# Ledger of designs, part 12: VHH binders against Beta-methylmalyl-CoA dehydratase (mch)

Target 1, 351 residues: Beta-methylmalyl-CoA dehydratase (mch), of Chloroflexus aurantiacus (a9wc34)
Amino acid sequence: SAKTNPGNFFEDFRLGQTIVHATPRTITEGDVALYTSLYGSRFALTSSTPFAQSLGLERAPIDSLLVFHIVFGKTVPDISLNAIANLGYAGGRFGAVVYPGDTLSTTSKVIGLRQNKDGKTGVVYVHSVGVNQWDEVVLEYIRWVMVRKRDPNAPAPETVVPDLPDSVPVTDLTVPYTVSAANYNLAHAGSNYLWDDYEVGEKIDHVDGVTIEEAEHMQATRLYQNTARVHFNLHVEREGRFGRRIVYGGHIISLARSLSFNGLANALSIAAINSGRHTNPSFAGDTIYAWSEILAKMAIPGRTDIGALRVRTVATKDRPCHDFPYRDAEGNYDPAVVLDFDYTVLMPRRG

## First folded at step 1 (VHH)

Design U01 (framework vhh_8h5u_2)
Fold by ESMFold2-Fast, scan of step 1:
Formats: structure tokens, sequence, C-alpha cells
Structure U01 (fold): chain B 351 residues (1-351), chain A 122 residues (1-122)
């Protein structure tokens, strides 16, 4: 039917195309409660309004990853409904703080196109921008996604691959002007270790494992409105490749972030997503573990009370992380690694 | 349209070994975006994933076969393999190979073979 959106195929995209995604969405206290319960999140900033207020925020903000998932989910019907895979992220920068009651909308621009040599698929590079009800940017990022062609014989577009940043520079990070660590409560935060106490190259095992449940994952993908068939449709997937639904990669990001509280409790909001890779599939019944490495310590210009840490968090399935599984000498991921996530967090420091 | 054909099945005693082959045609497994997997189905059971090798070169196995089975591919021959060691009676099943280009998470496999029977008994 002409009234339905069957999603776009590779040949439907054009360089410079702007897509205003349907529909704006108000984030409610109910969304926050569900997100917290899905991951067992312990971060004080997003769990306690008095704690957030002591840091100079109006109230407990929406978790950066919930903002990410909602902004991302709005793009699915137009960008990735006919996708094979979301290949990666770059230049993810969080902006204005989001609070319960804020309404988010997303717009994307096609910034690159590359047909694969198989002639059946292509890669679409998209710059997506999420804004609040006052048109303030809350998140912008680049992602690239492999999308099927409707017709293998359709002409290839000119190949344009954008320049992808390796990271978001510290000078581009948004640090809310009202935030102050002067009254930081270490006991309520859950750790005595601040920015000053971490060292570049330090590896941290987050110890605990969490087993994914079917209902948990279905609720997560519904919360995010990420309706990709491999996550939603068991009738099709029971006869498919895995005989079951595959876990949304962003769900693994949120599980790993929540596990990282044990060792990184003072890593407040995520300020940037530099890179993300989903290296192996995960399923309900898998137990997720995580570990992190401190990649860089960065001073924030004009601030002595808050610093930035660049962190790699690696998640594994059914394998504890005491020996820090990652890549071998040839660059191949350990078979148990399901996530390689490079991001920047804001953390209090001794002024 | 990609087609895959399995071979190498047979009767083997417990503790024995078999090497299954999966020959692909109508498409190439040399692009770097390609992956392949092995699945099995015993009488009365659902299909079970046995092994996958992804575009990244990483592999994944369920605990039932981990350490005993090894998946590999030869891009020049457009052929995948499953090396099965220390076979047990519970490994008895029809084994299927499946192939797909550039599939990472959100694509259902649609290039399945006809299967090859593996029987482990004394």
Amino acid sequence: as target 1 above (351 residues)
Amino acid sequence: EVQVVESGGGLVQPGGSLRLSCAASGGSISSGDYYMGWYRQAPGNQHERVAIIYYSGSTNYPDSVKGRFTISRDNAKNTGYLQMNSLKSEDTAVYYCAADEGSYWDYTEDYWGQGTQVTVSS
C-alpha cells in the first residue's frame, strides 16, 4: 500500500538528503523507571534528584544512553528498516541535558554512500541530530549502515565516504555550566576514586555478570522503538539463521555501562561516543560481563573540579573478564567479546 | 542467488572425528563482509547453532561443542569447514551450513544447504 512506509533500500538514498523522522517523543518518569529496572542501574546522578541537585542540575537527568537509544530508534523506519547491520558510530556528542518531560525529535542527513563490491548491498553514512522542544541539540552522531538493494542491477551512485573522527575532542564536549563538584558526596556516589585516581592504561574488571532475559530485551527494544525484525519477530526468526531473536547491540551497551558502576561509580554522564562495535551476536540466556581500560585523561578548559576520561569498555558473553579478553596479536576479537565501546565520561576531580 | 552444499557426514564411533565441508556457489565469500555458520537438527529437536565465523574473523560456539569443534573458511575455494573432534552420541544430527553477506545482527540467514547426516554410535 502507498499509505505504508516499507522502509528505504540502498538506491532510495541520495547524498545530501535530509530526513525529518516521525515522531517527536516526550520522555516520561515511566520511561526512566523502566530503563533503570532493565539494567539495574546504580549511578547516583540518574537515580537521585537530591544528588543531581547537589551537583547543580535541576533534577535527576535522563541517562545519556536512554537519550541515545530514543534518538537512534527514531531513525529506524527511514534509515535501517531494510538494513543488514549497523556497522559503527563516530563523532557522537551529547549536548543539552535532557530531563523527564522533555520532547525529542530526530533529523538525519545522508553524508556518504558506497556500494559494496557484491552489487547487492551498500553502505549509507548518516549524520543524525536529536533536539529537544527548544531546538537545542541533545545528541549528534555519525553512523553507517549496510542496506540491501531492491534491484541488484540498479546503477551504483558515486562513492563518497565521509571523514570519520577518531574521537570527539575535549574542546567540543558539552559540560553543563551549572555543574559543580564542590558538594560531591563520595559515600552516596559509591566510590572514593575520582578523576585524579585513574591512570592511562589502567584495566578494571567490573566483576559481576548479568543474564539477559527474553522479556527484558523485548521491553528494551519497545522502549527504544527499535523494531528491526531480528529483534521483534520470533515467528520469522525461529526458522532463521539463529532459530531465535538476536539482542539489539545497544542493549549490550547499556548492560556494560551499568556493570561498569563497579569500578567507575564516579563516571557521571557520557559526554561522547567515539566508537562502538558489536563484534558477535548475543541472545537471551547469555550472561554479560564487562571490563574497562582508561584510554586518556583530559582536563576540561576552565574547569578544575571536573575532568574527562576516555574509556574503552569491552563486554563478553558467558566469560568473566579477570584476564581482560579483547583482541589477539592479529587484531581478531576473542570469540566471547560482543562489544568494543569507546566513550568519554565526565568525572569529578580534586580541585 | 547463493547456494551452499554440505558434505563430509557419516557414521563415526564416540571419540572420533569428522570434517564437514560447505561449498558455496552463485556468490563469493571473499568480500570481507561475508560470514558463514553451521547448524544441526536432531530428530524431534529444533535447529541448534553449532558454530559461526563472522566478517571480523571472530568465531562463536555453544558450550556443548566449545573446545571440540572448529569452524574455518577457505576464501580461495569459496568453501567453509567444520572440524568435529571428540564426537559424542549427542552430536548425532543432520548438519546444515548457512552463508550470508555482510550480516552482523539484523539479517535473517536465507542461504541454507540441504544438510549432511552425522551419526555417532558404537
Scores: ipSAE 0.000, ipTM 0.208, lowest interface PAE 14.2, mean pLDDT 85

Design U02 (framework vhh_8h5u_2)
Fold by ESMFold2-Fast, scan of step 1:
Structure U02 (fold): chain B 351 residues (1-351), chain A 123 residues (1-123)
Amino acid sequence: as target 1 above (351 residues)
Amino acid sequence: EVQVVESGGGLVQPGGSLRLSCAASGFTFSSDSYAMGWYRQAPGNQHERVAIITSGGSTNYPDSVKGRFTISRDNAKNTGYLQMNSLKSEDTAVYYCAKDYEYLSGDWYFDYWGQGTQVTVSS
């Protein structure tokens, strides 16, 4: 029927096209409870309204990654239903703080198109913007997606590949917190280590492992409305590439973030996603471990109470991280590495 | 210029073995999140995936070749391989080596740069 959305093919996208994604979504306390239950996060900012209020916030905010998953999920039917691969992310910047009761909507703009040499596929670059009910940006990011062509003989569009940033500059970060050293409760936060105590190149093993369950992952993808066939439809995927459903890469990001509390407890929120790669597939039954490296320490202009850390978090499956598995001298990932995630966190300073 | 060149095809009898090679130029198989795969196409059919190896070394095979085919790579030679054992007449096809785009959370797809190499399994 003409009334159904079969998704877009490569030929359906136009440079400069704006897509307003259906449907706006109010985030409820029920959504927060479900997200917390999926990952068991210990971060005080999102767990304690009094703690969040001591940092100048209205109440405990929605976790940055839940905001990411909800904004991203809204784009799936229009951008990636006929996608073959989601190739990468750049310039992910979090904006206005999101609270329970806020309504988010997402709009994307096509900023680049490139037909592949096979003549059967192309890459679509999109800039996606999530806003709250007051039209304040809560998240913006660029992603690029390989999408199937409907007709291999359709003419190729002019090739336009946007300049992708290597990172979000510290001057572009949103810093919604006011930190008073006298009122920052280190015991409630869970660690005595603040921004000043971390060193560039420092490696931190997050020690614990968590095993992924089928029902857990299905609940996650439903919560996010990420209805991609590869995560949802076992009838199709039993005849597919791996004979089973694949874990959503964002689920691994959230698991790794939760595990990183052990070593990075004072990393209040993710302010930016600079890049992310899923280097090997993950499945229900895999046990996820994580470790992090401090890539950079950045002063926030005009602020002495809070700073930014650029962090790489590496997640592994069925392999503890005490020896920091990553890449060998030839640049090959360790076979156990499933996530290579480069992001910026905000952390209190002593002054 | 990104290119792969397949070699090692030929005529073999049922039950025989054959090793295909894939020489890469313009990129390295050890670099930056590339998976490498082998696809085949028989006359009148669409391309079929037969083997994948990820940048991390994990492998995957469809049931039609599982236990019979082995994918590997030699990073020092910048060459990929497909070892094919216990060959059947239904394995007759042109075999293509391709660089893969690793999906964040889903399907993998390969760009084809090679001309392919013909494998014929016949008595």
Scores: ipSAE 0.005, ipTM 0.292, lowest interface PAE 10.3, mean pLDDT 85

Design U03 (framework vhh_8h5u_2)
Fold by ESMFold2-Fast, scan of step 1:
Structure U03 (fold): chain B 351 residues (1-351), chain A 120 residues (1-120)
Amino acid sequence: as target 1 above (351 residues)
Amino acid sequence: EVQVVESGGGLVQPGGSLRLSCAASGGSISSGSYYMGWYRQAPGNQHERVAIIYYSGDTNYPDSVKGRFTISRDNAKNTGYLQMNSLKSEDTAVYYCATEYDSFGYEDYWGQGTQVTVSS
């Protein structure tokens, strides 16, 4: 029917196309409770209103990754409903702080198209922007997704692969001017290690593993409204590529971030997603482990009490991270690696 | 440059056995190829998954073949196998091997298929 949205196939996208995604969504404290229950996050900033207020915020903000998932989920019916895999992220910049009660909406622009050699699929590159009810940017990012072709005989578009940024520059990071680390409570935060205590090249094993459950992942996809058929529809996927639903890559990001509290407790918020790749599929029943490497330490212009750390977090399935699995000498990922996530966090420093 | 070649198909009596092999080669297929899988297409039926094996050695099967079919792989040779036991007339189909030829793109490369006929 003309009244239904069956999702877009590769041939339906046009370079420069702008898509205003339906529908705006108010984030409630109920959404926060559900998100916390899915990942068991221990970060004090997003768990404690008194803690957040002591740092100069109005109340406990919405977790950066929950903002990401909600903004991302709004794009799914138009961009990735017929997707095979969400391949990666670049240039992710968080903007205005989001609080319970704020309403988010999302718009995307198609910035690249590439047909794959199989002639049956293609990659769509989109720049997505999430805004609050006052049209302030809360998140912008680039992602690329592999989407099926409706007709294998349809002509290929001109190949355009955008120039993806390597990182979000420190000068583009949003640090709320009201935020101050003067009243920072180390005991409540859960660690005595601040920005000053981390070294470039330091590797941190987050030790613990968490096994993904079917019901847990379905709750996550419903919370985010990420109804992509590869994650949602077992009737279709039992006869598909893997014979089962694949886990949403963002679910792995949130699990890895939650695990990273053990070693990175004072990483208050994510300010940027520099690069992210879902390197191998993951499924319910897999146990996720994670480790991180400190890639860079950056001073924030005009601030002596807060700094930025650029971090790589690697997640694995059914493989503990004590030996820091990543890439071999030829640059190939270990088959157990399911996530390579390069992001920038804000952390208090001794001022 | 990527090549996937199936072999081992043929005619077999009900209750019999066959072993299919799938050799994958090409500079764009690394030892990190995440999975190898077998799929089949029978006249009048949809294209369906038969077995998948991941680089780790983990496997997945639909209920229709579970306990009768066994998938295995030799990672050093980039070769996959499907041991088919207790074959039924309903197993008659063209069997295709698929592998991931680019671990980053999740792109699959498919072989030409090999015919398996289960008939008395």
Scores: ipSAE 0.000, ipTM 0.294, lowest interface PAE 12.5, mean pLDDT 86

Design U04 (framework vhh_8h5u_2)
Fold by ESMFold2-Fast, scan of step 1:
Structure U04 (fold): chain B 351 residues (1-351), chain A 124 residues (1-124)
Amino acid sequence: as target 1 above (351 residues)
Amino acid sequence: EVQVVESGGGLVQPGGSLRLSCAASGFTFDSYSYAMGWYRQAPGNQHERVAIIYSGGSTNYPDSVKGRFTISRDNAKNTGYLQMNSLKSEDTAVYYCAAGDYEWSSGYPEYDYWGQGTQVTVSS
């Protein structure tokens, strides 16, 4: 039917194309409650309105990753419905603070295309921008996704691969102008360790494990409106390669972030996503553990009370992280590693 | 040329063992985006997953073969294996090697290479 959106195939994308994704979505207190129950986040900033207000915010904001999942989910019908794999992220920059009652919408621009050697697939590079009801950017990021071709004999487009940033520069990070750490409550935050106390190269085991459940993951993908068949449709996947649904990689990101409270309690908000890789699949029944490494410490220009940390968080399945599993000398991931996530957080400092 | 070629099938008595091999050319099994698996098709049935090994080395098996079958790779030889122990008559099928080049975040394999299949018959 001409009335249905069957999704786009590789041949349907054009360089410079702008896609306005349907539909705007208001984030409600109910969405926040569902997100909190999925991950059990302990971060004081998103759990306590008085704590957030003591830092100069209006109220407890929406978790950065819930913003990410909602903005990302809006792109799925137009970009990822006929996708094979989401290949990576770059230049993810969070902007305006999002609160319950805010309405988000997403627009994407095609910034690169490359046909694969198989002649059956291609890679689409998109720059996606999420805005609130006042057209303030809340999140922008680049992702690239492998998409099926409708016709293997269709001619290849000119190959254009955009310049991808290795990280979001500290000068591009958004720090809300009302934020002040002058009255920061270490006891309520859950840790005495501030920006000054972390060392580049320091490795932190987040200790705890959490087992993924089928219903939990289905609730997560529905909350985000991520309708990819491998996460969503058991009838199709029962006969597929895995014989079951696989876990959305973003669900692992949120689980790892939640676990990272134990060791990184003062990592208030995610200001940037520099890169992410989903290195092995996860399934319901897997138990997720995580550890982090401090990659860089950055001063924020004009601020003495808040600094930025660049962090790598590694998640594993069915393997505790006390020995920091990652890559071997040859660059191969430990078989238990399911996530390699590079991001920048804002953290109070002593001045 | 991109292909996978199976070998090692044959006739075996119940309780016996057999090792299947899957030789790859035109790509490598050690790519981080790759998975290699074994699938079987018995007469009258759809293809069934038997074993899978992911690029990072983790493995998965259905309950019907868990503890009896082991999947592995030799990246230096660019060859995958299925070690089958304690074979049962119900294991009789054509066994196929498959390899896919896709990122696990979506998990939907479209970039697949399938071999021609090798017959395994378990009977007395």
Scores: ipSAE 0.000, ipTM 0.270, lowest interface PAE 13.5, mean pLDDT 86

Design U05 (framework vhh_8h5u_2)
Fold by ESMFold2-Fast, scan of step 1:
Structure U05 (fold): chain B 351 residues (1-351), chain A 122 residues (1-122)
Amino acid sequence: as target 1 above (351 residues)
Amino acid sequence: EVQVVESGGGLVQPGGSLRLSCAASGGSISSEGYYMGWYRQAPGNQHERVAIIYYSGSTNYPDSVKGRFTISRDNAKNTGYLQMNSLKSEDTAVYYCARDLSYDEGYYMDVWGQGTQVTVSS
């Protein structure tokens, strides 16, 4: 029926197309409670209104990754309902602080298309922008997704691959915090280690593992409204080779972020997603571990109270991270690596 | 275009050995930009990656099979192999051969084989 949206296939996209995604969504205290229960996050900024207020915020804000998942989920019916895999992220910049009660809406622009050599699939590059009820940007990012072709014999579009930024410049970061040593409670934050205490090249094992449950990842994908068939539809996936739904890659990002509290407790928020790759699929029953490397330390122009750390967090399945599994000498990922996530966090400084 | 068919599964006692084959048609089992791997799915369980061989010939194994399983390929015969030694009851699964694009282009394996059953029991 012309009244239904069966999702777009690769040949349905056109370069320069702008898509206004249905529907705006108000984020509620209930959404926050569900998000907290999925990950057991210990970060003080998003769980303590007095802590957030000590940093100059109105109240405890919505977690950066919950903002990401809600903005991302709105794109799914139009971009990735028929997707095979979400391949990567680049140029992710968080903007205005989001609070419970704010309403978000999302718009995407197709910025690149390439057909794969198999003739059955193609990659769609999109620039997505989430805004609040006052049209302030809360998040913008580029992602590219592998989508099925409806007809393998359909002609290939002109190949256009955008130049992806390697990082979000420090001058483009939104820094909504004011930090005072007198007001910053290290005990409540959970660590005495601040920006000054981390070294470039330092590797941190986040120690603990968390096993994904079927109901858990389904609750996550429902909360985010990520209805991509590979995550959502067991009837289709049960008849496939693996017989299981694939866990949404963003769920792995949130699990890894939550685990990273153990070692990075003073990483207040994610200010940028520089790049991210979901390197292998995850399923219910997988136990996720994570480790991080400090890639760069960056001064925020005009600020002595807060700095930025560029961090790589690697997540693995069924493999503890005490030896920091990643890539071999040839650049190929260890089979246990499921996430390679390069992002920038904001962290208080001593000076 | 490329299709793969697994063979060599069967019944084997604990401590025994089996060699699985993966015959490719319609394209090469080994080409630049692709890797080939073996995956397994035990009854009632999720899939598990058990071996990968890259275009370069480099290999990777999870700790559960490292030292017991060996992946290889014969490009002239357009066939990949999994040599399984010291088999345990927990190795009982349907084994699948997959070929996919490089890691930088996707995390989902396009698994074209039908699978071959391996049962380790007395």
Scores: ipSAE 0.012, ipTM 0.359, lowest interface PAE 9.0, mean pLDDT 87

Design U06 (framework vhh_8h5u_2)
Fold by ESMFold2-Fast, scan of step 1:
Structure U06 (fold): chain B 351 residues (1-351), chain A 121 residues (1-121)
Amino acid sequence: as target 1 above (351 residues)
Amino acid sequence: EVQVVESGGGLVQPGGSLRLSCAASGFTFSEDYYAMGWYRQAPGNQHERVAIITSGGDTNYPDSVKGRFTISRDNAKNTGYLQMNSLKSEDTAVYYCAAYTEGSDLFYDYWGQGTQVTVSS
């Protein structure tokens, strides 16, 4: 029917095209409660209004990753409903703080197109911007997705591949709170280790494992409105590539972030997503473990109370991380690695 | 860049066995392999999935072939296999190998040209 959106195919995208995604969404206390129950997050900033207020915030903010999932989910019907795979993220920068009661909307711009050598698929590069009800940017990021062609004989567009940033510069980070030694409650935060105590190259095993359940994942994708058919439609996917629904890669990101509390409790918020790769598929029944490496320590210009850490978190399926599985000497991922996530966190500094 | 080539098809009597091979080039199962599957198409029918194996070794089969067909891979030979036992006339189809690999930052679907399997007396 002309009234339905069957999703876009590669030929439907144009370089410079702007897409205003339906629909604006108010984030409620119920959404926060559901997100907390899916991942069991222990981070004090998003769990405690008095703790957040002690750092100069109005109340406990919405978790950065919940903001990410909601902004991302709004793009799915227009960008990735017919996608084969979401290939990666770059230049993800969090902006204005989001609180319960705020309304988010998303707009995307097509910044690159590349037809694959098979002549049946192409890659669409998209810059997406999420804003609140006052049109303040809450999140912007670049994402690229592989999408099927409707007609293999359709002519290829001119190939344009954008320069993807390696990381979000520290000068572009938003730091919405202040910390003083007198205001920061180490016992309530859950760790005595601050920015000063971490070393570049340090590897941290987050120890615990979490088994993914079918109903849990369906609830997550519904909360985010990530209705991509590979995550939702078992009737189609039973006859598809894996014979089953694949877990949304963002669900793995949130599981890994939650597990990282054990070792990174004072990593208050995610300020940037520099890079993310979903290196192998995950399914219900898989048990997710995680470990992290400190990639860089960065001073924030004009601030002595908070520093930035660039962190790599690696998630594995059915493989504990005590020996830090990642890539071998040849650069090949361990088959158990399902996530390679490079992000920047804000952490209190002694001074 | 990435290619897969099927072999091992042929004519077999009902109750017989065949082993199909899928030779991969441009990637290796231990390095770049994400998943590999076997699919079939009979005259007048839609494509259907027969078997899949992930890079981690997980396998899946539809009820129509479960217990009769086995998917495997040999990393040293860079080749995937489909062992087909207790073949029925209903198994007559062109069989396709597909590789699903991530090359750098891309996730590609690569299909072979197909190999004919005929189960008849």
Scores: ipSAE 0.000, ipTM 0.369, lowest interface PAE 10.9, mean pLDDT 87

Design U07 (framework vhh_8h5u_2)
Fold by ESMFold2-Fast, scan of step 1:
Structure U07 (fold): chain B 351 residues (1-351), chain A 123 residues (1-123)
Amino acid sequence: as target 1 above (351 residues)
Amino acid sequence: EVQVVESGGGLVQPGGSLRLSCAASGGTFSSDYYAMGWYRQAPGNQHERVAIITSGGSTNYPDSVKGRFTISRDNAKNTGYLQMNSLKSEDTAVYYCAVDWYSGETDYYFDYWGQGTQVTVSS
């Protein structure tokens, strides 16, 4: 009917189009408790108000990835209902700190369109911005998705491909923390290793495995309001491609982040998402392991108390990571790899 | 354009084995984003799912073939395989290879189908 949103096809998008996504959402302490329960996160910043206050914050903030999931989830009905594939992410920048009681809303702008040579599909480049109730940016990112055409004979739009950054530059990072050696409790943080102790090229096995449960994943998708049929509707999916509901890729990101505490405990928050790929589907019953590589160490301009690390975290299913599975000699992902995630974290320095 | 071509079908006796191959080609194809599936159709029936394999090798089978059929792939060759063992008369059908993009964030479907290859299990 005319009252429903059937989603957009490729020819429905236009350059410069702005989409205000329904609906604004206040994040409650209940949402935080649910998120913590889903992943068992041990990071002191988001677990301890006194710890967060020792770093200059008002209270324990909302986890960066919970902000990501809520902002992303709002875009699904308008961007992804007629999509074939989510092709990538770039320029993910976290902004203002989010606290319980803050209200988030999401708006997207179409910044590029490219019709594929098949004449049946095209790629839509979207810049999405999440803001709080004071209209401060809390997250912005670019993603591009392959979307089906309603009519193969519809004329192609002008091809515009935006400049996609390989990473968020350190000068663009939001650094809301003030670190004092006297106030930073290494025992409470969970590790003696600070920014200075990590080396570019270092590989870290996060050791632990976590098995995904049906109820766990369904609570995750409901918490994020990611209502895509593949995650939500078992009646459709039992007759679908996999015969079961597929795990939301962002759920794997949060599991990998939580596991990365073991080895990266002083990585206070994610400041940027440079790239992310869900390389294989995951299902309830799969056990997720993770490992990380330090890709770069970056000084924060004007700061001696805190630095940035660029990290790749790889997640696997039913495969421990002691041998750092990733790609073979031919460039193909190991069959067990389900996540390839390139991001920047903020970490205290010794001076 | 994307093309999907099956091979390896034929006549086999009950209890025998066959290996089907599925070759995918085309400029928009990437092993990072596509999955491959096998479906079969007996005369007058709808397609029945037989096996699915993702770009990285994760698999799914219905109970009717679980333990007898194995799906695998060679990403360097953009080729998938269906190893069929302990074949029964009930496995007689046209077998279709289908390929599609996998995404953890979208409502996906098989978009590219081969022409089919006949498998007949008969004495």
Scores: ipSAE 0.006, ipTM 0.337, lowest interface PAE 9.5, mean pLDDT 85

Design U08 (framework vhh_8h5u_2)
Fold by ESMFold2-Fast, scan of step 1:
Structure U08 (fold): chain B 351 residues (1-351), chain A 123 residues (1-123)
Amino acid sequence: as target 1 above (351 residues)
Amino acid sequence: EVQVVESGGGLVQPGGSLRLSCAASGFTFSSGDYAMGWYRQAPGNQHERVAIIYSGGETNYPDSVKGRFTISRDNAKNTGYLQMNSLKSEDTAVYYCAKESPYDFGEYSYDYWGQGTQVTVSS
């Protein structure tokens, strides 16, 4: 039927195609409460309106990752309904601050296509842009997703793989905060360690583990409207690759971010996603641990009150992180690693 | 030359057991972030995965075989195994061993490099 959208298969995409995703969505206080309860986040910025106001904001903003999940979820029916997996992210830049009551919409452009060697699947590279009701960019990012072919004998397109940026330049970061020593409450923030106190190469174990539950993950994917069949439809997936539903990789990102409060409490917000990879599958029943490494310290031009830290957070399943599992000398991931996430956070300085 | 060779199939009565072997050459099962899987195909059906073992020893099974099939690996012999217990008529299929390699950006794909081994469960 012309009236239904069965999702796109790999051969349906074309280079340069623009897709305007249905439907705009207003984010409510109820959505914020649900998100907070899924991850148990302790960050003061998104929990306390007075704390946010002390940093020059109108009120407690929507968490950067909730913005990410909502923008991402809008792309699913058109890009990844028939996907096997979402593979990675690059060049993610957060823009305008989002508050409860704001309405977001998403548009994507196909920037690359590559058929896999199996002849049954291909990788689609898309640049997605989320905007608010004022047409201000709230998030833009590149993602690539593995999508099934409808017909294995269909001709392969010309292979075009975009040059992915290594990072979002510091000059492109949105820095909406104004920090003063008189107004920044270290006790309420949860740590005495500011930008100045972190060292490049420092590794931080976030200690605690969180076990993923079936109902928790289903609530998460419903909140985000991420209806990809691999996460949602057990009837299909019990006959599929893993015999069960796979956890949405973004759920792992949010769990790792929440765990990172223990060691990175003054990391106010995520300003950029430089790269992200989902390296191994995760399922309900798995226990997620995380650790972080400080990759770079960056001054923000014209600012002495706040700086940027480039951070790698690694998440593992059923494996505590006291010895910092990641890659071996040959570049191979530890089998327990499920997330390799390279991002930029904003953190107060002493000035 | 990179290849896998399956063996151990045969005719067995319902409730019986078989142990399949997968001998690898040109690569090692203990190296890198690669996984080894067992897949089956019955006539008229799609390929389905019945077991996977990741390089660190983690395993996974679909509900259709969970508790009955056990995947393992002997790194010293560079050989993978599938122990099949309490076999049912619906387990009748050609069984394939495949090395799974990560795709460029961290997703796994698989290729069938062997001829497979026939398992027939019949009285």
Scores: ipSAE 0.005, ipTM 0.238, lowest interface PAE 10.6, mean pLDDT 85

